# VH-VL binders against Thymidylate kinase (dtmk-1): the designs that were tried, part 19

Target 1, 218 residues: Thymidylate kinase (dtmk-1), of Caenorhabditis elegans (q22018)
Amino acid sequence: MATDQKRGLLIVFEGLDRSGKSTQAKRLVESINKKSTESGDASSSPSAVLQAFPDRSSSIGKLIDQYLRKEIDMDEHALHLLFSADRFSKNQMIRDNIAKGIDVICDRYCYSGVAYSLAKGLPEQWVRSSDVGLPKPDAVLFFDVSPEVAAQRGGFGEERLETATIQQKVAAVMPTLRDDAYWKTVNADGDLDSVEKNVFRIYENLDREKPFESLEKI
Short names: E, the ipSAE of ESMFold2; O, the ipSAE of OpenDDE; V2, 0.75 times the mean of E and O plus 0.25 times the DockQ between their complexes.

## First folded at step 5 (VH-VL; framework fv_benmelstobart)

Design p4 (from p1 with heavy chain G104D; at its last look DockQ between E and O 0.04; V2 from the best seeds 0.00; counts 0 for: pae E 4.5 > 2, placed apart)
Fold by OpenDDE, look of step 5:
Order: C-alpha cells, then sequence, then structure tokens
Structure p4 (fold): chain C 218 residues (1-218), chain A 120 residues (1-120), chain B 107 residues (1-107)
C-alpha cells in the first residue's frame, strides 16, 4: 500500500447540557464518514465512530441511566466510579480504532465526570484520580454556551443532574480542567451550521503525527 | 444510629461571634455533606450553608460575609462560625445531613437544634 | 432566590379528614421538592423527597405530587399524632429555600 496509514484521532466533546455538543458530535462523525465514502479509498480517508458517555446501552451504563432517571438511588462515590468504569470499558475499543486509523468521537468524557463530582463537593484528589490511564484526547472541544441561549433549548429538568445549582457549579468547574495544549473552546451560541463549520475547521487542523498517549493526570 | 447534635453557647451578645459545633454519629463526614439551617421562633426555616464531604463549602449569600463552616472528619465535627451577631439572628440553629443518595440537597437527618438568643 | 409560597398558613381538620397543602415555586424546579413535618419543640422530619417519594418509615397516609411549579402534600386520613407544622423545600437551586409553613391543628 503506497500511502502510510495514519492513526485515528480521539476527539472529545464537552460542555453543559443543552450546549449542542451531542448534535455536533454526530454531525462530525457523519461528515467524516461521508467524505470517506466519497473518496472511494478507505485507506487514505479517515472514518469515524461515535461514542457517548455514559453508554446507556451497556451494563454499567444502564445502571447509570437508572440513577439519572431517578429509578434507583446510589452512593455518590459509587456513581463516580461507575462513570469511570463506563469509560474504561471502552478503553480497548478506543485504542483499537485509533490504531486502525478510525477517529473516535466522544460525547462527553472524563472531564464531565470530574467536573460534576467536583461540583458536588467530592474530594478533589480522589475525583481526579479515577480516570487516569484513559486515552488522552487529541482535542477537547468545549462547547461554551451562554445561559440565555441554553435556556431557550428544551429538555432540561428531567434527570437528576439537571438542576440549576449543579449546572452552575459544573460551569464554574469545567474551565479549571482546561489544558491549552489540546482544549478548544467552541462558541456554542451560534447556529448549527456555523458551529459545525468551526468544529470541522478544528478537526481538519489536528495533527495525526503526534504520539497517541494516555492520561497521566486530569 | 445516625445522630447529629448541636452544641455551643445559647446566649450571645450583639456584635459577638457565634460558634456552634455539630457532632455527628453513625456516619462519616467524609461521605456526607452537612448543612446548617436556622429557624427564628415561630418563623420559617432558613438555609445558611453547607460543607460537603470533600470539604468545600457553599453559603447563603445573605450570610456569606459573616458565616464560615469548617469540619474535622476525624472528630466527626462540623463547626459554624457567624460573626457580628444581632438580635435578629436569634433562632434555633440546626445541623442536618444531606440525603444519602444523589445530588439532591434535602435533609434526611437533623440535630435537635439549639436555641441561640442574641441579647445585650 | 426561588420562592416557595405555601398555602394555607394554617388549617384545622378533624381526625380522619383528608388534608391538602400546596406549595408554589417562583420558577420551574422540576420535582426537586421535599416536605417536612415539624412538631412543637422538635426538629423537622423528612416525609417526602423528589416531590412524591415517601421517605423510609413514613406512613403511607402521607403523599406528595407535582412537577414544575405546583406541588401538593396530602394526608389521606389525618391522625392525632399529625399535629405539626409542615414545610416544603426546594433544592433545585441555591440558596435552598423553604415554604413559610402550614400549621396543622386537629379539631
Amino acid sequence: as target 1 above (218 residues)
Amino acid sequence: QITLKESGPTLVKPTQTLTLTCTVSGFSLSSYGVHWIRQPPGKALEWLGVIYSGGSTDYNAAFMSRLTITKDNSKNQVVLTMNNMDPVDTATYYCARKGYYGWDSYFDYWGQGTLVTVSS
Amino acid sequence: DIQMTQSPSSLSASVGDRVTITCKASQDISDYVAWYQQKPGKAPKLLIYDASNLETGVPDRFSGSGYGTDFTFTISSLQPEDIATYFCQQYDNYPLTFGQGTKLEIK
């Protein structure tokens, strides 16, 4: 094969609820795969897969889902660990896809887990330690949405984590987790197409030559 | 058995500082947040603040400038300090445990409360 | 701050009566409402959380309902031991806030 196959990229979408990150993550995956199909050369064009966290279809994710839907109660520490476990359950999948040159697009990642737990007031050192060893993202796209715009978007209040207090605290904590080396802030107040263009621009400029690493700290 | 018990002075002079201690039993402060709530005689409950299991705090903005909450996990004690007390601060002061499950800040266990009177 | 407007402020009912207390939030707070019973000289006791969940050990004559802004607390059959002041509380947003209370007496 004449063309050196490059590794896939790990791209994480982070942000508050109703920031539009899920929609944009899906759009990115679709766009990548569409281009791959059109090129006719699967070896030269990247493909992508979407991974949401939590994976509510998995055994662990189902437990989390039950909690979020207020069907069951759970210790807050246990919940934190379940979120971590959910991510780690996809560890090998992520690494395998990356090795095959397939981009992995994550809707939420460890940063949400850490941010929510910190917002809740769990011990910081403990909270930041549980996800160490996960694949390190090539980019974190943080969707920054203004409260005014977020409020116009429906679907708030049905799950446990959808309180104004929690969201405000998470909003305050999330920026503290930023690493300028791979974090990108996306203005999420814009229309879908504008945001999509920005996301794609960031995607196109990512470096596939960098070593794929694991998180040493969060 | 889960218990919370408030202790401290029951009489404070105006402008003085109130220090109350909440001693807990039957659970660990490293696992549960503890809130402070007060109730003036014959009036509604008023939330003062919270110290979370991790040691971080949140305060009612109305009291933030005067209120400090600390804890010692090893002693099972939470301490409330409120400066510049005024007769209007006369109330029964309660410490209460945050519910065990989830994020929700309702209170499943309460101390018996201690009446603090601010008077010259 | 989120205001919890509780009504009525006081009521008197007979043993066996159905008693209803309402709490209205100044904004949508989903189901993040708790109800407490406070007997004279005692600390509040949790009865209901998440608007409709009965706390463990609480008699099933107590119930709660509501979502959004309007919440209802109900005693299906009033008992003599139910003489108390009842409070609603929201925990959607800080500061946590309580209703002004409903003093319940038995005729």
Scores: ipSAE 0.024, ipTM 0.645, lowest interface PAE 3.7, mean pLDDT 91
Fold by ESMFold2, look of step 5:
Structure p4 (fold): chain C 218 residues (1-218), chain A 120 residues (1-120), chain B 107 residues (1-107)
Amino acid sequence: as target 1 above (218 residues)
Amino acid sequence: QITLKESGPTLVKPTQTLTLTCTVSGFSLSSYGVHWIRQPPGKALEWLGVIYSGGSTDYNAAFMSRLTITKDNSKNQVVLTMNNMDPVDTATYYCARKGYYGWDSYFDYWGQGTLVTVSS
Amino acid sequence: DIQMTQSPSSLSASVGDRVTITCKASQDISDYVAWYQQKPGKAPKLLIYDASNLETGVPDRFSGSGYGTDFTFTISSLQPEDIATYFCQQYDNYPLTFGQGTKLEIK
């Protein structure tokens, strides 16, 4: 009975740009859905879905994308709130999937938003408050990679938030957001396949019987 | 240098309340949880509970009714309170922390331990 | 609660011997096992995690293996400084539980 009447899991991937987290998030979704197919479940809905933040295809996300590609500028408080609004625009989709037993794998979440805004020098209490009420992750997998290794990967430095200075400030802030009740630190300097196995091991052992909650603090 | 150190009374009378303090250095309690584990003389270690970096707790059900773990991040202190002590609670009490990269709850940083004797 | 049963409870061996200690879990815990060394009056020292992974700075004469319910800890060539009590710990589920230990002595 423990395997048949289970809610979905909310799993968040966080880490520096080019830490391998996006690749690992995609691999986890693919692995969950492939195992569902191999067990003979041919359901019309997937067993897991990927949600990246920001969603650059939405109306809110297009404004964020323009900022990130250096096409526009805006007040940093407004930008922070746009990132938060982008996450809240998916609030009901996340909760609906969890209720249906569908896992939601997020590539970035509110921790990225808080970390980048703090790195920009915005007021801490204000920054931490805007995402209160979002769904609470069952786990945050924090991909810890050295800035040097991250800088060696392709595409680094193309966007506004990818400078070495910003990444160093974010790296200093992220540990202050950690709550080891549900944060797991992943050593992302290793090879892709080994990290994938470790990620799936964490996934398999998450407790679906604990209540699904909302964030009360960040 | 990461260190944990237990302090408090070494002798407690039956029915009294034990209060132990774990003082940490080399890491922040805002980033790491701290576990309490005890070892009765000649017996296996017993996990008592944890206070996480965010302040939530998990307790071993066997001790939950009389166990409280609290902390003060600014003082680098974690406090164990155990009510209604009995001679069977005689043990060495440890505080411990897991590794930075660890996925699960095993411990590579331990305090030296403090022996608490419960006797009339 | 998950019970961890160690065997043997004590063991006497000579320097250079291969030493083997086992733990049996009361249920499948995959590879969520750690092994510790504890010398008298001292805190435990982590040697092995995830059943087979050697902790940094631990000599490679120590090793572990197993999956599911049966786990083995091995010292390939016993050294004088290896005299201690050794015990396993499971971390598959709370409460975390420990084996009662194996006291290792030199003949």
Scores: ipSAE 0.308, ipTM 0.742, lowest interface PAE 4.5, mean pLDDT 87
ESMFold2 (binder alone), look of step 5: mean pLDDT 92; pTM 0.933

Design p5 (from p1 with light chain L96Y; at its last look DockQ between E and O 0.88; V2 from the best seeds 0.00; counts 0 for: pae E 3.6 > 2)
Fold by OpenDDE, look of step 5:
Structure p5 (fold): chain C 218 residues (1-218), chain A 120 residues (1-120), chain B 107 residues (1-107)
Amino acid sequence: as target 1 above (218 residues)
Amino acid sequence: QITLKESGPTLVKPTQTLTLTCTVSGFSLSSYGVHWIRQPPGKALEWLGVIYSGGSTDYNAAFMSRLTITKDNSKNQVVLTMNNMDPVDTATYYCARKGYYGWGSYFDYWGQGTLVTVSS
Amino acid sequence: DIQMTQSPSSLSASVGDRVTITCKASQDISDYVAWYQQKPGKAPKLLIYDASNLETGVPDRFSGSGYGTDFTFTISSLQPEDIATYFCQQYDNYPYTFGQGTKLEIK
């Protein structure tokens, strides 16, 4: 009797640089997989995979990485499209995993792409259109970090987009992309364990019975 | 300052339609969902429905057949329409903003409420 | 629907007293509980969200605890201005539901 295996969840972590989203995304994946292993029944417990965007190990991601590292210059439109292409390159992977009951945890997604491009002044209609058709997240965990806390976290300024000006603009744009039906704001000023607890709480309450959909709009 | 204010008729006849408008200030409807909650006199609060920042809606199943919530972001207005009003629907009607943090919807800001009496 | 059973329905206490209100959910709702204060003729005011988080600007004499089905709201030292009806609310699942309220009076 084909145990009606519940579908996996698509969970997206969004936020400014140094918001702690990457760390928390990893922790969530580890937590999910740990529980799966402990249950002894791989078929009954969800497992998870982590997908970062951009995927800097991919051909497209490498090109993006070169740009981010200031090794090459690129037209902003081209860059936007490359980010979109990077996400779409994982489209089937995401869908396949979801269908298998595997949770897909994304470190950044289309919202970052749109936010950065809008912050740069690219046309809104065009920017919001390129990612249409991607898998729709079951939840967007937006890590809201105060500038003061973010500034205390090291490594800021090494990449092209890690400037105060850009981050400020992105911060202003990001809320405009919010749909609080699935957009959940996480207070990212807290300690790692506190934030992790909140993230996990959100995760545990997501509905796996809802239809898995594609983005119709951004 | 964040404010919500309900406006509309305070007297409705049975079988008529109630239309209430919630005008918000201090925040954008594109960023926050707005809920409608009512409270009959001397009774507990009852959740009616919500329109999220993205425009999607959810309704209490008890009212789904006769309740509609719409909004105009540019006008900062959310509109509740409830058909076939009955005296049992007499209550103070509130619009309230969805809380900012976390999963689910708690209500961090409320309108002052408007008493709607359904009477012949 | 998830029922929130609030207790007691009414309470009278003296200034300075510790006041405790409880809310029991009909099912496990994690910590998705909010507490509100409603003064006569006024809209509810949020005091606590996520069972234990104090809303900004709310005095620290107010607190909440609980996880799962049993939740507690506490006023550590009752003040005259705390005369109100208090409500719990769950937001784990639609429809969101409220407790029946606790009317708090000062002796």
Scores: ipSAE 0.372, ipTM 0.801, lowest interface PAE 1.5, mean pLDDT 93
Fold by ESMFold2, look of step 5:
Structure p5 (fold): chain C 218 residues (1-218), chain A 120 residues (1-120), chain B 107 residues (1-107)
Amino acid sequence: as target 1 above (218 residues)
Amino acid sequence: QITLKESGPTLVKPTQTLTLTCTVSGFSLSSYGVHWIRQPPGKALEWLGVIYSGGSTDYNAAFMSRLTITKDNSKNQVVLTMNNMDPVDTATYYCARKGYYGWGSYFDYWGQGTLVTVSS
Amino acid sequence: DIQMTQSPSSLSASVGDRVTITCKASQDISDYVAWYQQKPGKAPKLLIYDASNLETGVPDRFSGSGYGTDFTFTISSLQPEDIATYFCQQYDNYPYTFGQGTKLEIK
């Protein structure tokens, strides 16, 4: 029993901490769902959902949370694999929503995982391989903001991965993961409302007719 | 500092295969895709296709049966191959880079272009 | 394919004049329009992207406007170095397409 409903889109938000990406991810989800409601769609299901990584509420995520809050230490290879396992724990949920025509907006994804592990000096080929097989995003919106602007927008790096030193190393690595077939760079130095408009323009232009794929490389 | 330069034959006979090389400098092919565009004499520019930074390609449907774009990131080279050339394919051929920001592809850096003449 | 109809095909103006060139798209392309300057034997140079955004290093006498199907490129005060061919490009959908060009001469 087939449906003609267009599939959902997998859209990933990446960028430095305090780049405004999390706010913009939430705004995009709200905008999609608001337009669905205003069009008279009486569905009890949302048209878009937000998925943040890591999911700190799961058993895997609780362990990651303890590490990030400096409550425990762990080997950096083990940590990398836990972040990857956290993403794979949502693999079927993502695919199910896409099949139902529900957009999935991810606040971080495997590109964060790879970038932070490379910034820590872990072996590149090993780091890049662990997330192969995850759903491939229809777009990665990369929020590019100067490190100076990012540092000014928030408080301390209270968690392990929020320090200025790590953020600088991640900023140097993240562009090496780019594939402009589906990565779109967003200038995040602008005001929140202008960035929101640009994000929505990108969303409007994404192609739902392309096959939904799995990542073959990162 | 950012440059693209087309090189290859300037004269090709009908039915032969054209091979052009775009050599880039000042940016990485692992970060930016490269597009091919041509301009027949006295006519508008025509977009031919792209090879993205990740290695996938998209082609103009009008040319896709004859067109292949490949690259070698370590050599900073993008190669256009077009089979079965015809006199109507006489044009100046450009390679160009997509702008960093925004949706779609506007081209912020272009090569100088190379005129390819297709005649007996 | 999206057609870009550019006018005029040629234009002569004096130094200091305001110059206007237009492009019309065969369908709604939002603001996905770029404008280029090309001098003989030279590579095209990007001036404007997303219909109205001035590329870095481009003088502010150049501007663009429009949304949907109708787009305008303006030189507010023509300078001698502005002798060139100007053309628009849409990038809403593949294949990307270009206007025929406007040859601009100084009287």
Scores: ipSAE 0.419, ipTM 0.771, lowest interface PAE 3.6, mean pLDDT 87
ESMFold2 (binder alone), look of step 5: mean pLDDT 92; pTM 0.933

Design p6 (from p1 with light chain N93D; at its last look DockQ between E and O 0.80; V2 from the best seeds 0.00; counts 0 for: pae E 3.4 > 2)
Fold by ESMFold2, look of step 5:
Structure p6 (fold): chain C 218 residues (1-218), chain A 120 residues (1-120), chain B 107 residues (1-107)
Amino acid sequence: as target 1 above (218 residues)
Amino acid sequence: QITLKESGPTLVKPTQTLTLTCTVSGFSLSSYGVHWIRQPPGKALEWLGVIYSGGSTDYNAAFMSRLTITKDNSKNQVVLTMNNMDPVDTATYYCARKGYYGWGSYFDYWGQGTLVTVSS
Amino acid sequence: DIQMTQSPSSLSASVGDRVTITCKASQDISDYVAWYQQKPGKAPKLLIYDASNLETGVPDRFSGSGYGTDFTFTISSLQPEDIATYFCQQYDDYPLTFGQGTKLEIK
C-alpha cells in the first residue's frame, strides 16, 4: 500500500573490487527512475540518485584520488579522516533527498572506510568512531562474490588499495561490520541480470515506515 | 562446522522465569543474529524473536511483554528469558540462524531443541 | 499476522511416487517462503528458500514453486529416507509464521 509523503530510502552498496557492486548500484538507480517516468510523472526531480564514495570530483575526493593513484603519500590516520570527511560533506544532501522522497543509492559508504582502515591495523575503536552520526542506511546490500568469479571478471588493480593483499585483508574484516538487522547479502556469482533482479526484490521490500535514523555505532 | 545448542532447565513451575542459553560455534554472533522458535507438542512452530548481530531485537507481539533476548558475543551465547511461565508455554525451544543470502529470515541452521515442560 | 495454511495434513505414498504439498498464505508474500523437513525428535532441516531455491546439499528430487499466495513443494520420486514431516514458513513480515506440517509416510 502507497501513502503520500513517503520518505526516500538510503541504500548502501558494499563489496570487494570486481563484485559488480558499482554496476548494480547504477542499474538500480536507472530502474527506479525508469519506473517513475513510466508512471507519467513529469517531475523535474529524479526518484533516485547515485552517490559514490569517495566523491572524486570534490576537493576532498581529489586528494583521496591522488593518494589512490600513488601521486601523493599521506599518514594513514589523516587518510581515514579524509574518507570520513568526504562522507560527511554529503550528510545534508542525503538527509534532504530522503525527506523529499528521493532514494539515495550509495556506491560504498562508511563500511568500506572502516574495513580498509582496520585492514591496515589502525586502532579499532578510533576507526569505528569517526563515522558515527552519518545517516543510517535502511539497508546495506553486501555483494559477496567468490574469488574465482571475481578473478574471471578481470580488471587490473593499479590503485593503492586494489592489491590482492589489501583485498584479502578487507574481506577478512568486512564480516565484523555486518549487522543483519539491515545488512542483506547479495550472491554476486550470478550473471548481472540475475543479480539485478535480486537487488530490486530487496529494494521493493524495504520498509519506508520506519523512522530515518543516524548511526550510533559501526 | 556451524552448530547451535540450547541448554537450560527442562522443568519449570507456573509463574517462574525460564532462562535458556543458545551456544553457537562455527560462526560469529557479531556477524549473525539468532532467532528463538518454539514448537508446542503437536502444534505448529511459533517464532518468538530475534537478536541481531548488532544487538537490536525484534519480538513476536504475543510474547513481547514476557520476553527478553540478550547475548554475549565473547561467550558465543544468546540467552532467552521468558517470565511468568504457564503450562501453555510447554514446548520444544530452538535457536536458529538466518540464511546468509537475501532479505529474509529463513533458517539454514537450527539447534537440536530442548523440551521445556511447565507444570506444578 | 500472516497465516500459512498447509495441505494435506498427512500423506501416504509409495517409493517412486511424485508427492505434492501446498501452502496458502493469507496475503501476498511474494516468494518469501521456505520449506523444511523435520524427522521425529530432530530439528527442522532447510530444503528450499525463496520459494524455489534449493539449499546446498539438498537432493534435486526436491523442488518448490509459487508466488504471491499459493506455494507448492514437490518430491519428484519419493525415497525411503524422505519419511518426515514437511512444513512451510513465510518471512515476508513479522511475526514469522509456519504451516502446521504434512506428515509423510511410506505405504
Scores: ipSAE 0.435, ipTM 0.782, lowest interface PAE 3.4, mean pLDDT 89
Fold by OpenDDE, look of step 5:
Structure p6 (fold): chain C 218 residues (1-218), chain A 120 residues (1-120), chain B 107 residues (1-107)
Amino acid sequence: as target 1 above (218 residues)
Amino acid sequence: QITLKESGPTLVKPTQTLTLTCTVSGFSLSSYGVHWIRQPPGKALEWLGVIYSGGSTDYNAAFMSRLTITKDNSKNQVVLTMNNMDPVDTATYYCARKGYYGWGSYFDYWGQGTLVTVSS
Amino acid sequence: DIQMTQSPSSLSASVGDRVTITCKASQDISDYVAWYQQKPGKAPKLLIYDASNLETGVPDRFSGSGYGTDFTFTISSLQPEDIATYFCQQYDDYPLTFGQGTKLEIK
C-alpha cells in the first residue's frame, strides 16, 4: 500500500542583500534534516535540500556570477533571461524532490529576478513573463530588514547589484510582487535565533496537502 | 495615512443583494489583502472572506454560495456582493487590511464600518 | 472551524487593577492569535498579534501570552480609556474566528 507520502514543500526566501535570508535558509534545511535523522524513520520525516539562485556552480550561474563580480558586462535583458534560465534549469529537480516528499528551500527565486529587472527599468510585462511555469512556492518568506541593520552587516558593496541605489529601488518594487496568500513577511532585524524561530514556526504550519502548482503569473 | 472606508446602502430589503465598496488609501491593494468582517449588533465578529493581493479569494463556507469579493487595484476598491439578504444579516460590515508581519491574517487597519439593516 | 472560547464575558475592575482575559482554542493554533480592542461605536483596534507581539503605538500596559490552545491577554494597570470590549481572534486556519468578546467596565 503506497503510504500516501505527503509531498515536499517549496519554500522561497526572498529579501534584500544582507537581510539574513541565506543564513536562515541554511538553518532551516539543517533543522529539517536534523529532525529527520533523529526520528530514525526517513520515510515519515521530511528532509530538505537547499537551492540558491543563482546557482553559481552551474554553467549559467557562472556567467551570472561573472556579471555580478563585474568581470563581464551584459545586456540587462540577457541577464534577466539568464536568471530565469538558471531557475528553470532546476525545475525538474524541484519537482522531483517535491514528489519524493523532500522540501526544497530556495535562497532567492523569481521574485528577486523580477524585482531587480523592474528596478532597472525593464518592461514589466516582459519581466513578469519569463518565469511563468516555474513551481509555485508554498510560501515566500520575505525578509524585511531595516537599512540600518543591513548596513551593519559586512560584505555589502562587493557585487554589482549591492549598491544603495539598486537596493533601494528593489526594496520599493518587491512589495508589488507580494501575494499574501503565500507571502509571509519576516522581521529580519532580530537576532539569528529569534528569526529562526519565526521561520520555523511558519514552516511547521505549511499545508502539505495542497496541490502543488506552477506559477501562472508573477 | 492608512485608511479603509466602507460605502454602500445602509438599508436592504430581504432577498435583495448587498453591494459594499471598500475604498483604501495609504497602501496598495496589490500588496495587501483585504478582508470583510461583520458584526451583528451586540454580537461577536464574524469573518466573511478575503481577497488577497494577488486577486485570489477565500470565503467563509457559511457564505460562499452568496458572497463574492472583487477588487480593482487601480481604483483602490474592494467590492463585497452578498445575495439573498435576510434580517439575520443585519450587521455592521467592516473591511480590514491584513497585517504586515508574519503568518496568517490578523487585521492591523479597519474601516469605520457601515451598518447594514435588512428590513422589509 | 476553530472555536475561540473567551473568558470572562464581562469584567468590572478598578483603575490601576491588573486585568486578565483568556481565550481557549478548540485545537492547537500555535501562536496565531490576535487581540483587539473595540470601543462603543468604533471599529476594532489591533493590540496584539502572534499572541504576544504588541502592535506599534499600543501602550505597553497591554500584553499577550500563550501558545497552543491557551492564550492570555493582560492589562497590567487598567486605565479609564480602556473601557471597551476585547476580542481574541485566531488565524491558524480559515475560516478566521473570533472569541465572543469580553466587555470591560470600570468600577
Scores: ipSAE 0.058, ipTM 0.700, lowest interface PAE 3.2, mean pLDDT 92
ESMFold2 (binder alone), look of step 5: mean pLDDT 93; pTM 0.941

Design p7 (from m1 with light chain L94W; at its last look DockQ between E and O 0.80; V2 from the best seeds 0.00; counts 0 for: pae O 3.5 > 2)
Fold by OpenDDE, look of step 5:
Structure p7 (fold): chain C 218 residues (1-218), chain A 120 residues (1-120), chain B 107 residues (1-107)
Amino acid sequence: as target 1 above (218 residues)
Amino acid sequence: QITLKESGPTLVKPTQTLTLTCTVSGFSLSSYGVHWIRQPPGKALEWLGVIYSGGSTDYNAAFMSRLTITKDNSKNQVVLTMNNMDPVDTATYYCARKGYYGWGSYFDYWGQGTLVTVSS
Amino acid sequence: DIQMTQSPSSLSASVGDRVTITCKASQDISDYVAWYQQKPGKAPKLLIYDASNLETGVPDRFSGSGYGTDFTFTISSLQPEDIATYFCQQYDNWPLTFGQGTKLEIK
């Protein structure tokens, strides 16, 4: 009897740098997998994989990483397309995992790509078009962090896009990408445990019976 | 300041169609969903439907056959259309904004409401 | 549909009193409950979301608690301006549903 295995979920973490999204994404994956292991039935409990964008270990991601580290310069259009390509390079992986009932947790996704490019002044129609066709997230968890809290978190300013001006512009753009049908804002000013609880709560209430779709627009 | 305001006819005849407009200010419809809720006099609130920031809609199944919600982001307007009105549909109709934080749909800002009376 | 059974339907209390309103969901809805205050002739006002989070600008005498099926709304010290009907609302599942309301009066 083909155990009607529920599909996996695609969950995207979005937010500004130092919003804590990466930490929380990792924690979510760990929590999901821990529960899966404890249940003893790998077939009945979801497992999860973490995918960061950009994937700095990939060929494309390495180029992006060089740019971010200020080792190379790049045309902004090219950079945008590389980010899109990086995401598309994982397209099949995401779909395969979802089909297997494995949750895919993304640290950043197309929304960051679009937001940063728009913040840089690239054409809106063009910027919003490049990621069309990617898997549609079941949920976007947007980590809303106050500038004050973000500033207290170390490591800011080392990468090219980690400037106050860029972050401010991205912060202004990101909300314009919101679709509250699947966009969930997380107050990221809280402590790690509080935020984690909130993230997990959102996760637990996601509907696995909805059709898995592709992005038709961004 | 965030505001929502309902406008439209306050008197509708039975079997006619109700059209209400919600005009919003202080926020963008491209960023927030808007819900319609009604309240019969002296009764509890009843959720009708929602149009999300992305343009998709969800309706209460009880009204799906006769309810349509549309919007124009550029005009900051959400429009509710309800067909085949009946005296039982007499209520104060509210538009409300979806809350900013968390999962689900609670309403952080409401219009003042408009009383719609269905009578011959 | 998820039923939200609110209790009591009406309540009279004195200024300074602790007031408690309960809402029971027909199924487990986690903490996806909001509480609203509605004054006569006015639209509802959000007071609490996610069962226990106080909305910005709302006095801290208002609070909420609960998880699963049983939820509680509390006014720690009733004020004259708190005369209103209070509603709970669930947003765990479609359609969104409200409690029948609690009319609060001051003695």
Scores: ipSAE 0.039, ipTM 0.681, lowest interface PAE 3.5, mean pLDDT 92
Fold by ESMFold2, look of step 5:
Structure p7 (fold): chain C 218 residues (1-218), chain A 120 residues (1-120), chain B 107 residues (1-107)
Amino acid sequence: as target 1 above (218 residues)
Amino acid sequence: QITLKESGPTLVKPTQTLTLTCTVSGFSLSSYGVHWIRQPPGKALEWLGVIYSGGSTDYNAAFMSRLTITKDNSKNQVVLTMNNMDPVDTATYYCARKGYYGWGSYFDYWGQGTLVTVSS
Amino acid sequence: DIQMTQSPSSLSASVGDRVTITCKASQDISDYVAWYQQKPGKAPKLLIYDASNLETGVPDRFSGSGYGTDFTFTISSLQPEDIATYFCQQYDNWPLTFGQGTKLEIK
């Protein structure tokens, strides 16, 4: 409401496991907050916050975490809705931060949820509908890794959705969700510092004057 | 293998509407946006606008009152419509694809272009 | 609008010569510059993006440099196949804008 500063940006990091996206999301938040401290009021609040999805610390997120660690099993439709509910549980927090001029950096968002469910063969229209109404990102930074570099980065995790086979199916689906009006592809083949520089260049060029909107389709 | 090709009339009278079609091959319009750019004879290229893979558009403010860009993903076609043509609109018209990486709109593939002459 | 002033407008050089073309932006555009080659009757071809990055498949005799407002495109050893018109383009801000072009001829 009664603030003079420009609104915050909603920036979503998407990509396969081992693409470096989580590290880069953390680095972006740190870079924004460091720049703000050097230029602004370090005693009040951060200029950017990190939000990972799923939020494994919430009641919803603890159930998702148990599934991912193979402690429980559940119907794939129920799982899809649980991931979506986890995101909607942060809906107001995201909108409030944006209104206050605070950037929200999401490590995964509805695009991960949709891509995994489509990779599992769930009905497309149903899968795409559950996240309609979430805040629309100002940008989706999609981390793409060449086949050569992906082969060198092996060592996928032990969780249910982290196998090479599932990641391959997600890699085939994720590009079908792209809208280059606000999806920006990050070449993730470089070292962490080079990729960080390119991520910050994308961030610097985003337009805070465009209206903040809700997703009408995915 | 990636191609873009402009087609449409090469002669248009003043006040008429120009319609040009860009037919693409080797990539999907559901994944890549397409830009329109023109070059008046002896002058620099002018960016006209873009239709993004999701279907939204941005137009150069200088042309937006007369300009519409639409597409049909199933036909691999992007259509430029420009109303109220004037002799100063005589130019070679190109369609082009944005490069895959980064934020910026640089163009990794262009059509061959089509010359449109606006005169009586 | 960001103006891109390209020079020279035309250039004549011999095979083997080093060729330099410049673009000057009307404001700081960091390194958001691309360079294109266009042969008569053909589509423009991307050579360089982000001021200095060669596009895949482009010979290494082509190079670019610059940051801020001043940008340089260089052919280290001119080949007969390099006769063309060369353009710079900025993509720092809308609308996208282009240099006038430099027509390169072989003596």
Scores: ipSAE 0.514, ipTM 0.794, lowest interface PAE 2.6, mean pLDDT 88
ESMFold2 (binder alone), look of step 5: mean pLDDT 92; pTM 0.933

